# Ledger of designs, part 117: miniprotein binders against a7ua95r516to809

Target 1, 294 residues: a7ua95r516to809
Amino acid sequence: ASLSLLSISDLVPDLQFIFFWMSNAIEILYFIQQKSPAYMQTIELMDDKAGSKESLLSATISANEEAMTILEEVIMYTFQQCVYYITKTLYVVLPGLLDCNPFGTEPSSEQCRRAAGVCVCAVCVMPEAVRRVVSVFQTTSDLLQQYQVHSEIQSQMFAYLFFFTNVSLFNQLIDKGPARGWFQRSRVLQIQASVKILLDWAKGAGHNHLAQKFFAKFCSTVTILASPPQQLSQMSWKALCAEHPSLKPVQLHRILTQYQLMAELGPLPIWQPSSEDEAYIYRTVDLLESFENH
Key: E = the ipSAE of ESMFold2; O = the ipSAE of OpenDDE; V2 = 0.75 times the mean of E and O plus 0.25 times the DockQ between their complexes.

## First folded at step 8 (miniprotein)

Design fg6 (at its last look DockQ between E and O 0.28; V2 from the best seeds 0.00; counts 0 for: pae O 3.0 > 1.5)
Fold by ESMFold2, look of step 8:
Structure fg6 (fold): chain B 294 residues (1-294), chain A 83 residues (1-83)
Amino acid sequence: as target 1 above (294 residues)
Amino acid sequence: DPKEVVEELLREAERLLEEARKALEEGDFERAILLAEQAVWLILRAMYEAEKYGTDPEVREKLYEIWKKADQILERAEEELKK
């Protein structure tokens, strides 16, 4: 009855099986790559009076190529299966990040003053919604370590999970933000803090460079929305594009439009798109991101 | 008093950033990062409180400037540790 449950903990047995075979396939592939030159060298040292040296070299090359092809296919398939299960879980839990409040409901003057210079939990509390996302990332990290999956594959998996997270959060914010009130400045600041908890997890887990790369679009969006009106209104379109290269013109235009509505600002001449970008701000097909990494 | 909370958070964040700047100058990049990260969390809380309870625009601009300064200290310290 496991088809009805999307919790990462319910998927662990299946993930353990898949990681086991992925790790085995990687180790066998590595062995072939490391030992194949030595075996070829022993063939090269053979006395070739019967002509068997050339035939053995040809057969060995063919067998190695077949084995490596099969192993690469197994690695790719098991990787895709892991990603499938993990991202199904992420898809369910990620929207909650946009609705939670890591700062709580009331300012605590005494707690804030006493907690200055204390750990993160003294200034904010990890909301349940954030904890659910962290749990998916942490469980994935623990399984990858448990099965000693090669570090390059671990990096590729987290690159994809961060990419998926970025796309999911960005698309939800852009698509549902107006109806859900997510562009209100106090809400944006709550979102910013929630995402910082995820970024801090990634940094502590050794994935800071991947998080910096693959969260860039969503982080840029939140950074713009969190900027004070007096600061943001002094930045030209060109300056904003330069500061936020991850954002497409249609995306930046939409973000600035929502900012104007939230801050009750009229159109600003300084935010007029460059002539180069002006046609692109109407490409609504480019507004939302694709989950496919091409 | 929300205004008092924001002012205290800002004061403490500025203290931590001054200590982080000194640590950076002394080559203690790990301490600089620790102090600046603590300051960032105080600044984020202060920005939220300031926005929720409607403080002066000058305070909100100061918080944003300090936040950018903290980020610059972090970038500089992390870059130096790569060496």
Scores: ipSAE 0.679, ipTM 0.893, lowest interface PAE 1.0, mean pLDDT 83
Fold by OpenDDE base, look of step 8:
Structure fg6 (fold): chain B 294 residues (1-294), chain A 83 residues (1-83)
Amino acid sequence: as target 1 above (294 residues)
Amino acid sequence: DPKEVVEELLREAERLLEEARKALEEGDFERAILLAEQAVWLILRAMYEAEKYGTDPEVREKLYEIWKKADQILERAEEELKK
């Protein structure tokens, strides 16, 4: 019951606290890493008064190592907490990308309501379900920038969030898609348009490469399902494997089987797996993606 | 009438695609993309409405043709922006 009410806006205060400490810990760690060599050199250049130099050097090294270890733990912990909260929010909003009627909601803007005919304004073009997902990513981006989090950590966070999003959407589509009618062509096209909006956002946010990499499996699935029967029926198993290398043989086989059922196509010899892949298409354990691989 | 809604959506999508084509010819690739994307959403809405009430094969074919036109404009405009 309570999870359905959790918006990213409700988590902002907690996330701000965590991002503050994460950013500070990174900054301190970086400072220690940059200054430690200079301090060690300074100690080494000091006049060797009877045994004090070696003890001071050893103590300084030990103190710096301990401090760096603690800071790394803080960074790791805060990073994990951020990811945990953001992924919880994503978990709530992501099903909307698959299950929403993108056109069922009244235009949100008063201007759209007053427009005679079909409103094509930017507000009406983006479905609410897509806006909610984009809002999670945008809020995350804004917070990372606000607290000046190191670019590498930002990239790692978005990599994980895109990974999580891809796994979640892919697994839901494969598992529930047939039963929910998400494999219907019109529905697939809606999903494809929604994914494009997310990719465009990622491109605008400077994360184009990460988005292309981590959404590859979901995008490949949607691309296959969106393909006209006339085109897809001309593609061999080998060609589809080559064009969609992110899909495991078992996944591709499942997608094609469901496509065949949906399109009411008879068995297509051209989609038969190669003798090499035939053993792999029955590995049901590899059908769904794991969240543990990141 | 659901048919009237679909026809209206199609007409508006075609209008937007024509404007997108003009923008493409004028070298305004960003505007071409924007217009084509808007057209895609109208086509998708038209498809949804058509399916809800039983899709006439002729309507489905027309929607598909207009969608292909939109995709071509998008592809061309995106290619030109990468240069």
Scores: ipSAE 0.047, ipTM 0.481, lowest interface PAE 3.0, mean pLDDT 85
ESMFold2 (binder alone), look of step 8: mean pLDDT 81; pTM 0.772

Design fg7 (at its last look DockQ between E and O 0.60; V2 from the best seeds 0.58)
Fold by OpenDDE base, look of step 8:
Structure fg7 (fold): chain B 294 residues (1-294), chain A 83 residues (1-83)
Amino acid sequence: as target 1 above (294 residues)
Amino acid sequence: DPKEVVEELLREAERLLEEARKALEEGDFERAILLAEQAVWLILRAMYEAEKYGTDPEVREKLYEIEEKAYQILERAEEELKK
């Protein structure tokens, strides 16, 4: 089946099944962890009339450990399956985020239009391409809440999804950006606005800290590219490294080189890497982000 | 005219920021955030229009100035809501 036809809505039945088992496994694991000490204490307090107390205790410990191990495997497996399906859907919709124009759409929300005349809130101006990405995250959130998945697992899920999204968008921008014209300032501003809509959604969904953390590299890239030539040309390599610590030297160098080409700037001595970073700017293997580092 | 659009967006953004500042002074931090966020969106749109069609350097500088003011209001209001 062409990956292009896979929507998050098509995956909902399968995801529901996986989330159901994941949630149940977590609940059972938690139950065993909470009740095991009380059961052991109860066995310890029993009269050793039959000399079987130690045997019963040992058997109970072993059974609990085995059960917990199996449950942890189920949780891990179901988590990985959820991530696999959701990231496939993200992979399909994320390219559209880089090509969309968030400024071309009229506010769709009637409620917002009534309150402010022309509502320019992120929800009202959300372009279809951004809406598709948000829909994946929102559907994931709704399913996690529906099945009452433990908050830590929810946070881990969103952390990974944001990580994946950042890596995907960053790699696409660095690799395809020059050819697609995404380094043009007007196009960068569109991308910046589109990402802001996504980040505003994440803030509203209670994932602000995670979003800021995991989107830092992509956001830094876009911020640099959106900077006026007059401002950016006054920033030294060291200052840019300090302001954008999420970027590797090779990445920053690539971004600045592409910026220079786009802005038709001559070589800027102020952007010359430090002697310490000079060896690292040639590590092309570190240019693109890996999906395996999470 | 693209220039007129930028000027209109800028005027509206400045209006919203003044209202946001007033809300901040009144202790209505939620309203201040909402108004400042709306202003940021207008500024971003104005920056896009300015870049696409060409705009006076003075207008560009003004857009960056008001953007900075918007973020200052947001930061202050968010800090007060955390207390």
Scores: ipSAE 0.469, ipTM 0.783, lowest interface PAE 1.0, mean pLDDT 88
Fold by ESMFold2-Fast, scan of step 10:
Structure fg7 (fold): chain B 294 residues (1-294), chain A 83 residues (1-83)
Amino acid sequence: as target 1 above (294 residues)
Amino acid sequence: DPKEVVEELLREAERLLEEARKALEEGDFERAILLAEQAVWLILRAMYEAEKYGTDPEVREKLYEIEEKAYQILERAEEELKK
C-alpha cells in the first residue's frame, strides 16, 4: 500500500550516492586499464639487477588483476543496486500506464490548433500516470549524464530498464487484463497511445534502437489487439508469426483468443496454429515472461 | 458532434501525412519522421473517438489506410537516415 505512493524523487539521494560510487569505480578501472600497459613496459625496460625486475613485474600483474576484479565487482554491485531501486519504482507506477486515458485532457487552446471547432493538436497532454513512468526514465538519464557515465553503460542500463518495463507491462496485460477490462478495444487504444508517449520519450532521449528491441513483445501485443477485425481476420497464423516473431505460440494464441472475444467475432477458430506450433499453444509455463534476461 | 471529431482529426492527419510524403521526396527525412509521427498520434486519437462514439466503416478503413501509410513513411525515412 505505502509503495503505491513511492516516487522516483524519494530515491534520488540514494541513487545519486550509488551513481557517484559507480562512476568513480568506472573511472579508476579505466585509469588502471589505460596506464597499466605503459607501466609494465617501463618495468620490462628496466636494468635487471638480482632478479628484482621479475618480482616487481609479477607483483604488478597480480596487484592490477586484483584491483580490476574488485573494481568490476563494485561496478556490478552499484549497477545492480541502481537497477534494483529504479525497477522497484517502475514496478509500482507501470500499472498506471495501462489504466489511464491519454485522450481525456485536451491541450490548452493556445497550444492547440483548432479546425471546425475541433482540437487537431498532434501534441498530447501527458497523463499523470504516464508522467510518473517517464519521470523514472528521465531521472535515470539525468543522473547518468550528471555523473558522466560512459555511453556503453548508459545503453546497458536503458536496455535492462526497457527489458524490465516490457516484461512488466506484458505480464500485467496478459495476467490482469481480462479482470481490468484492458482487452476492450477503447482501453487497448488508450494503452497504445500511452505506450507511444513513452516510446516517443525514448526516441527523444536517443534510445530509439533499444526501445525497438526491448519493447518488441509488448508492442506486438498492443498492435495485434488494436488491429481492425477485417485486417486481422485476413491474416493467417503463419503471417502473424512472421509479423510478430517475439511472441511465443502460447502468447500469440492467448492474445488472439482475447481479441476474438472482445471483438465479438464469434466462436469460429479463425487463427489455426500451424502443425509445428499446435503442441505449444497450451504451454502455460511459457505464457508469462521471466524477468531474467537469459 | 462527437462523430465530426473523427472526420476532422482524419483530415488533419491526411494533411500532415501529405506534408510528410513531400518531405520524404525532398530528402528531408527528419521532417518526414516528425510529420508522420504527428499524423500517427492524430490517427490514434481518431480511432479512439471512433470506438467511443462510432463512425462509418468507410471512415474507419480510411484511418487504417492512413496509419499504414504513416508507418511506411516512418520506415523509409528512418532507413535513409541510417545510411
Scores: ipSAE 0.583, ipTM 0.838, lowest interface PAE 1.5, mean pLDDT 83
Fold by ESMFold2, look of step 8:
Structure fg7 (fold): chain B 294 residues (1-294), chain A 83 residues (1-83)
Amino acid sequence: as target 1 above (294 residues)
Amino acid sequence: DPKEVVEELLREAERLLEEARKALEEGDFERAILLAEQAVWLILRAMYEAEKYGTDPEVREKLYEIEEKAYQILERAEEELKK
């Protein structure tokens, strides 16, 4: 599908086909693994005849190994194809998260705002940009459940989707943020709210642990940027590194530089890097994250 | 009036957090989480409105204070619910 036409709904028929074969391959693999020991035990109990027992056992082991290898390759290939299609869709829709306003232009009705416990009505409407990202995650979740894909594979799928989302959002914020005004405090609060919608979706879908792990870098970035100047100015470089271990020194340094510009702060001695980190704060090759492990 | 909106959101968030604190004390961890999450959303909105239109420094400091309280309640309730 072309970039201008990438919608998760347009990809569902292809994804259904791929998930169908992935689920079948997984089921067949587990069947072979479950039955193979019993069958080999049956062969071992057979009477020995002119070497037929050894030949049958060897052939059975070879066939099982070949079948499991093929099935593992099918599972890996179908998983990679799902990831490929889904992340192409995510790539198109994720940038909008950085430009949307989850707080809307007009408040909810005064009745809704004053009612106790009416949080969604009072404070946040899911912007179209956020809805598009949530739709990708929800459609993926629905397909995985529809085809009863093993829970471990579902976790691996969302681990990668959250990793991809984190890398994409972090790289765009760092790379394009200065020109787009994304480091202004009111904008950071909008981004924080948009990310909270995604985190809430992940928690409700049973993927909270994955989201906490794989969104850590972007969430740390937003947390720092959202901190009030009086509070952040009291935190040393060492303390910030300890509180945000997901950030590389070059990344933390860049974030603090943008914070200083936004808050109109001059250089702060408390933010001077440690001597070991000072060697790395200008390594621009390490600034942006890779979608691949190199 | 944006200043009144921020102050109203702060008052509602404080009320929700007091209810969440009571739920936490009573061992109703699910309710404590629900109430604290609702308060977090009100606090985020209030902080956004405060940044966009301004507010009294006293109100701004209170927003950060109750934000910390909200996350402390969430952390404690979620830890207890794991048990």
Scores: ipSAE 0.685, ipTM 0.897, lowest interface PAE 1.0, mean pLDDT 83
ESMFold2 (binder alone), look of step 8: mean pLDDT 81; pTM 0.779

Design fg8 (at its last look DockQ between E and O 0.47; V2 from the best seeds 0.54)
Fold by OpenDDE base, look of step 8:
Structure fg8 (fold): chain B 294 residues (1-294), chain A 83 residues (1-83)
Amino acid sequence: as target 1 above (294 residues)
Amino acid sequence: DPKEVVEELLREAERLLEEARKALEEGDFERAIELAEQAVWLILRAMYEAEKYGTDPEVREKLYEIEFKADQILERAEEELKK
């Protein structure tokens, strides 16, 4: 009940605090890493008055190592807290993406209006359900930039958020898709378009490679489901495995089975798993993705 | 008419792809990508409308043809921008 009311905007004050400390800890860590060698060299060049040089050097090394360890813990903790809050917000908004009809919005551009009334493109108004998801990512990006968080940490943050999003969407689609009618081709095309808008945003935000990598499984699933029966029925199990390497055999088998049911196709011999994969298609434990595998 | 909508979307997509092809030939790869991406959105819409309301096999074949042309333009333009 309470989670449904949580917006990313409500979390901004808390996130700002966490990002502030994360950024500061990173900067201090970097400072220590960059200055420690020069400082140690300076101590080494000092006159050895009364044998205190070695003790001072040892004490300095120990103090720096301790400080670095503490800073790394702070960075890790703050990172985890950010991810925790942001993923909670994503969890709330992501189901709306699967139910979204992006083709129901009026085109904002004259070009899109000329083409027959309703278009989704970079110039058109983003559907509200997609906008809510994008807003989470955009807010995260804005905060990371505002606090000048190191680029590597930014990349890691987005990698995890995309991973989480992919796992969440994939699991929902596989688990609830049949009951929700999301395996119907028309509904799949809506999902495909909605995800494309999200991916286009990620491309524009400079995260194209990460998005392509971490959304691969969900995108592969949607691509298969969006394929016309005439095309997909000509593809062998081996060809589908090769084209969609992000899917486990059990996942591909489930998708094809559900596709077959939806399209009212009889059993297709060409979709029969290879002898090598036959043992793996029954591993139902591997059907859904785990959030712990990142 | 849903069929008319699909036909209009396809015509506009083909127009955009022809402009994209010209841009590609002129060495304006950024413009080629922009135009081809716009065409892709129209194709996706056309596919949705065709599926929802039913479309004849000829229109389906045309959709795939145009989609393939769009992908080729995008691939070529993106490859040239990486050089």
Scores: ipSAE 0.471, ipTM 0.792, lowest interface PAE 1.0, mean pLDDT 88
Fold by ESMFold2, look of step 8:
Structure fg8 (fold): chain B 294 residues (1-294), chain A 83 residues (1-83)
Amino acid sequence: as target 1 above (294 residues)
Amino acid sequence: DPKEVVEELLREAERLLEEARKALEEGDFERAIELAEQAVWLILRAMYEAEKYGTDPEVREKLYEIEFKADQILERAEEELKK
């Protein structure tokens, strides 16, 4: 398909085709793995009149190995193609999460009464930007279920999609955040709410463990940025590293620098890196995450 | 009055968390999770309103305290459902 495709709905026919073949390849591979030992046992029980048994056994072993190799490559290729198409769509829609406002603009008594009624829509309005991302995840989930893709492969698919989402959001925040005003505390709280909508989707879809694992870097970043100045300024560098192991020293240092600036805590650095970490806080090559670190 | 909105959200979040704590004690872990998640959304909204329009330091401190309590209830209830 074309690199210009933006909507997940435009990709569904291609994804259906790819998922169909991926699912079939998985089922055939499973069949060979489960049934092949019994068939070779049957060959071993044959009468060996002219040594044909040895040739048949050898040919059967070779055919099984070749078939399994081909099927494994089909599974890998179809998986990679699904990921490629889906992440093209995610790449386009994810930046909008950093600019949207999931909260209403005006407080009202009706919003308060609806909040007591327990509705995300009453407390938060799902922005169109968030809806677009959820739609990509939901469509992917629906297709994987429709074609009965093996559960382990479904988990691997969402592990990568969440990894991709984390890298994309983290890199955009770090790279564009100062110019776009994304480090302002009210914006951080809006971002936190938008990400919570995604995390809630992942939990409801049975992928909570994957989301917790693969969103850790971005979530740690938002947690730090949302922290009250009185609490955060009392924490040592060492304590912050321990609480946020997903963040590299250069990343933590950059986040704290932006935090101090936006919280107007004065010009003198509050957090002093450890002697060992001091060597790493200026390694700008390590600042942004690679999409290839999965 | 923006400060009244923050205080109203806090009071509702506190009410929901007390109900969630009782559900947790009674072994109704699914209800405890639902109530605590509702409280988390109210707390997040209240924190946003407090950041935009301000609130008393006592109320702001309570929001962070209640957020921690909500996370504790969710963590415990989810662990119990895992069994």
Scores: ipSAE 0.651, ipTM 0.882, lowest interface PAE 1.0, mean pLDDT 83
ESMFold2 (binder alone), look of step 8: mean pLDDT 80; pTM 0.764

Design fg9 (at its last look DockQ between E and O 0.54; V2 from the best seeds 0.58)
Fold by ESMFold2-Fast, scan of step 10:
Structure fg9 (fold): chain B 294 residues (1-294), chain A 83 residues (1-83)
Amino acid sequence: as target 1 above (294 residues)
Amino acid sequence: DPKEVVEELLREAERLLEEARKALEEGDFERAIYLAEQAVWLILRALYEAEKYGTDPEVREKLYEIEFKADQILERAEEELKK
């Protein structure tokens, strides 16, 4: 039950309530920040014949500090609750993105251009599994817009959601990929296409910069796995590390090992560090990514 | 014929890539990105078909070449838009 997913649609009423509170707390905090300096100046200009000016200033400072602390706590709590429910939903739907076929459904004849009877349409029909992931992000965007949540908070939320998605997809591919066949060449191409659909959505929604930043690790992984064997075999370990700085050495080594096993190469190259010192850095414990920001 | 599918997808991707290159040279960076992304989609479809049904090695090499060129156009156009 704890791991069961409510549809994102089922969570909308609860999310609307939380977004409402978050939006209101942000507006009140902004009001205090904007108006407090002017009010403090008014007190400073008061005639202090009875010594009441210092008492009023102290009381005002204390009241403002207390109110701002409470509002910041409310904003943090509501933000964390939204993220919790949204990421819980994402966690359940994300494996489907790794296990669907974006090439399986041909676009309608009206959308498909044909050359010599072959459909050459560049329009993709979104798989249901990808649609479920996109729906979570779209619903989040719609709620942020509906409650007019400040743009900086919107960016922070999508930064975290993309970070979570990147870590989740990377860990699932590395940990479960061999057992599920996800490292097979045809499956990697399906994953690459599914990721492209998701990233195209993020770009259309105005989040291209955040997506490029927070999906870097998973995108590097898919890029390597989809690379032509001749190109990859000609690159040195140091060149691969330089081209994929988002990957830790142990992660890059695991990915290349999987690629080598699946590639149609004659003599397989050894993608390992050139120095003995570098070899001692590799540890299996560093393989999977943490959901904690370090 | 599955091999004919790969060849037709390659031809359309090449056409889109050439249009993307022209858009890039004309300073229409948004159009260059749009066209290059369409070319990438067709190349992904063609590579998938080639993996499932096979293709000539020279055709597969051309698919990787077009994918690389599309990525170059995307990178350059995105950098220009940041200015």
Scores: ipSAE 0.613, ipTM 0.848, lowest interface PAE 1.3, mean pLDDT 81
Fold by OpenDDE base, look of step 8:
Structure fg9 (fold): chain B 294 residues (1-294), chain A 83 residues (1-83)
Amino acid sequence: as target 1 above (294 residues)
Amino acid sequence: DPKEVVEELLREAERLLEEARKALEEGDFERAIYLAEQAVWLILRALYEAEKYGTDPEVREKLYEIEFKADQILERAEEELKK
């Protein structure tokens, strides 16, 4: 009940605190890493008065190693906390993305208006359900930039958030899709358009490569489901496996089975799994994605 | 009428793709990408309307053909920009 009220804006104060400490810990760690060699060299160049040099060097090394270890723990902890809070917010808003009709809003651009239709292009009004998801990512980006978090950590953060989003959307689509009618072609096209808006945002935000990588499984699923029967029925199992390498055999088999049901297609021999994959299509444990693989 | 909407979207998408093709030929790859992307959005809308309300199979086939042409323009333009 209480989770439905949690917006990313409500978490901003807590996230600010965590990002502040994460950023500071990173800066101190890099400072130690950069200055430690110079300090050691300075100690080594000191006159060897009565064995004090070796003791000082050993003590300095030990102190630096301890400090670095503590800082790494702080960075790891703060990173995990950020991810935890942000993913909770994503968990709340992501279901709305699958139910979103992006084609329901009037186009804001003149070009889109000329077509007398609703456009979902980046110039048009972003659907509210998509906006909620984008807002989580944008807020995260803004906070990372505000606190000048190191670029590598920013990339890792977005990698994980995209991973989480992909897993969540994929699992929800596979598990609940049949019951909710998300495998219907018109609904698939809505989902495809909604995801395209999200991916266009990611491209504009400089995260194109990460988005393409981590959304590959969900995008492949949607692409297959959006494919016309005439085209998809001409593709062999082996060809589909090759074109969609992000999908496990059991996942592809499930998608194709659902496609057949929705398209009222009889069993297609061309979609029969290879002898090599036949054992794997029944591994239901591999059907849904795990959140632990990251 | 959903049919009229699909036809209008199709016409506009074809127009944009022709402009994108010209831009590609002129070496304006950024403009080609922009125009082709706009065409894709119109096609996606047209496909949605066609699937939701039922449309002539010939119109659907034409939409897929135009989508494929748009993707080809995008791919070619993006390849040229990497150079």
Scores: ipSAE 0.519, ipTM 0.813, lowest interface PAE 1.0, mean pLDDT 88
Fold by ESMFold2, look of step 8:
Structure fg9 (fold): chain B 294 residues (1-294), chain A 83 residues (1-83)
Amino acid sequence: as target 1 above (294 residues)
Amino acid sequence: DPKEVVEELLREAERLLEEARKALEEGDFERAIYLAEQAVWLILRALYEAEKYGTDPEVREKLYEIEFKADQILERAEEELKK
């Protein structure tokens, strides 16, 4: 059966099994790394009667290297299996973020007044599409905690998930945005709010630095598209590049072109690429991002 | 009435931002962040409604000004908490 048809909750039993073994392999590897020098030191201090000291040192080094290699392979394999299954689920749920409306259809003054109390949930609710993505992240976080996976591996897991999310959302926005009307300002503001919900989750989960790093390209895109015409039309190409270093020249050029169409602006001289960048604005092979980290 | 909704959101965002500014000056950085984040959500909703239904240019300009001020409060408060 296709994993693209399953919710994250359907995958939990298999993920629990994989996380259990990954966590065990990590703990054994850590033990070998921490205790191996002390054991070697003990051997070095031994009397070399009967000539066994040299043989024991050689065998210990060989056994440790072989064990560490096997454990590293197990850790890599289990990690890759976890990210594979989780990202298959993300791939299915992520497109909905671009189509949903976190503001609802028709606001009321009563909803605005309720926002002044304790929570602004009446102003912005978590759409089902956003909830599904948050559920994948939250379930992953819960499993990593449940099995006490090493904190560095947890960070690497979320780095991969945020990277995947950024690539998926950016590529779909660029590729499907014109046909879906996603470059209209009201739609961009909806997308911005949906992404803010994800960023708030990441901050609350202790992953703010990872989210800032790995969502940068998509967030820069949305920030540019959400900017008012009076403000954006005053920013030069050089200023935009400096403010949004995550965007390649071809990507920035495409975003500004879509902005011009949406805002019904003519060509703006201030947005002409620098001579340094001009060679790169037509490199369509660089427009979409790869799901593979090089 | 979308014009009424935008203006109500603007008034409440201004109130929250003033409270956030006071909290920042009093050194209550966690409360300043909370209040400024709430103001940002109200501003986002107001900008959305303003784009859909149109509003006076003065109201839209003020929403962007308040958004900028809220971001400044967030930046200052978060930097102080890291100390």
Scores: ipSAE 0.680, ipTM 0.891, lowest interface PAE 1.0, mean pLDDT 83
ESMFold2 (binder alone), look of step 8: mean pLDDT 81; pTM 0.774

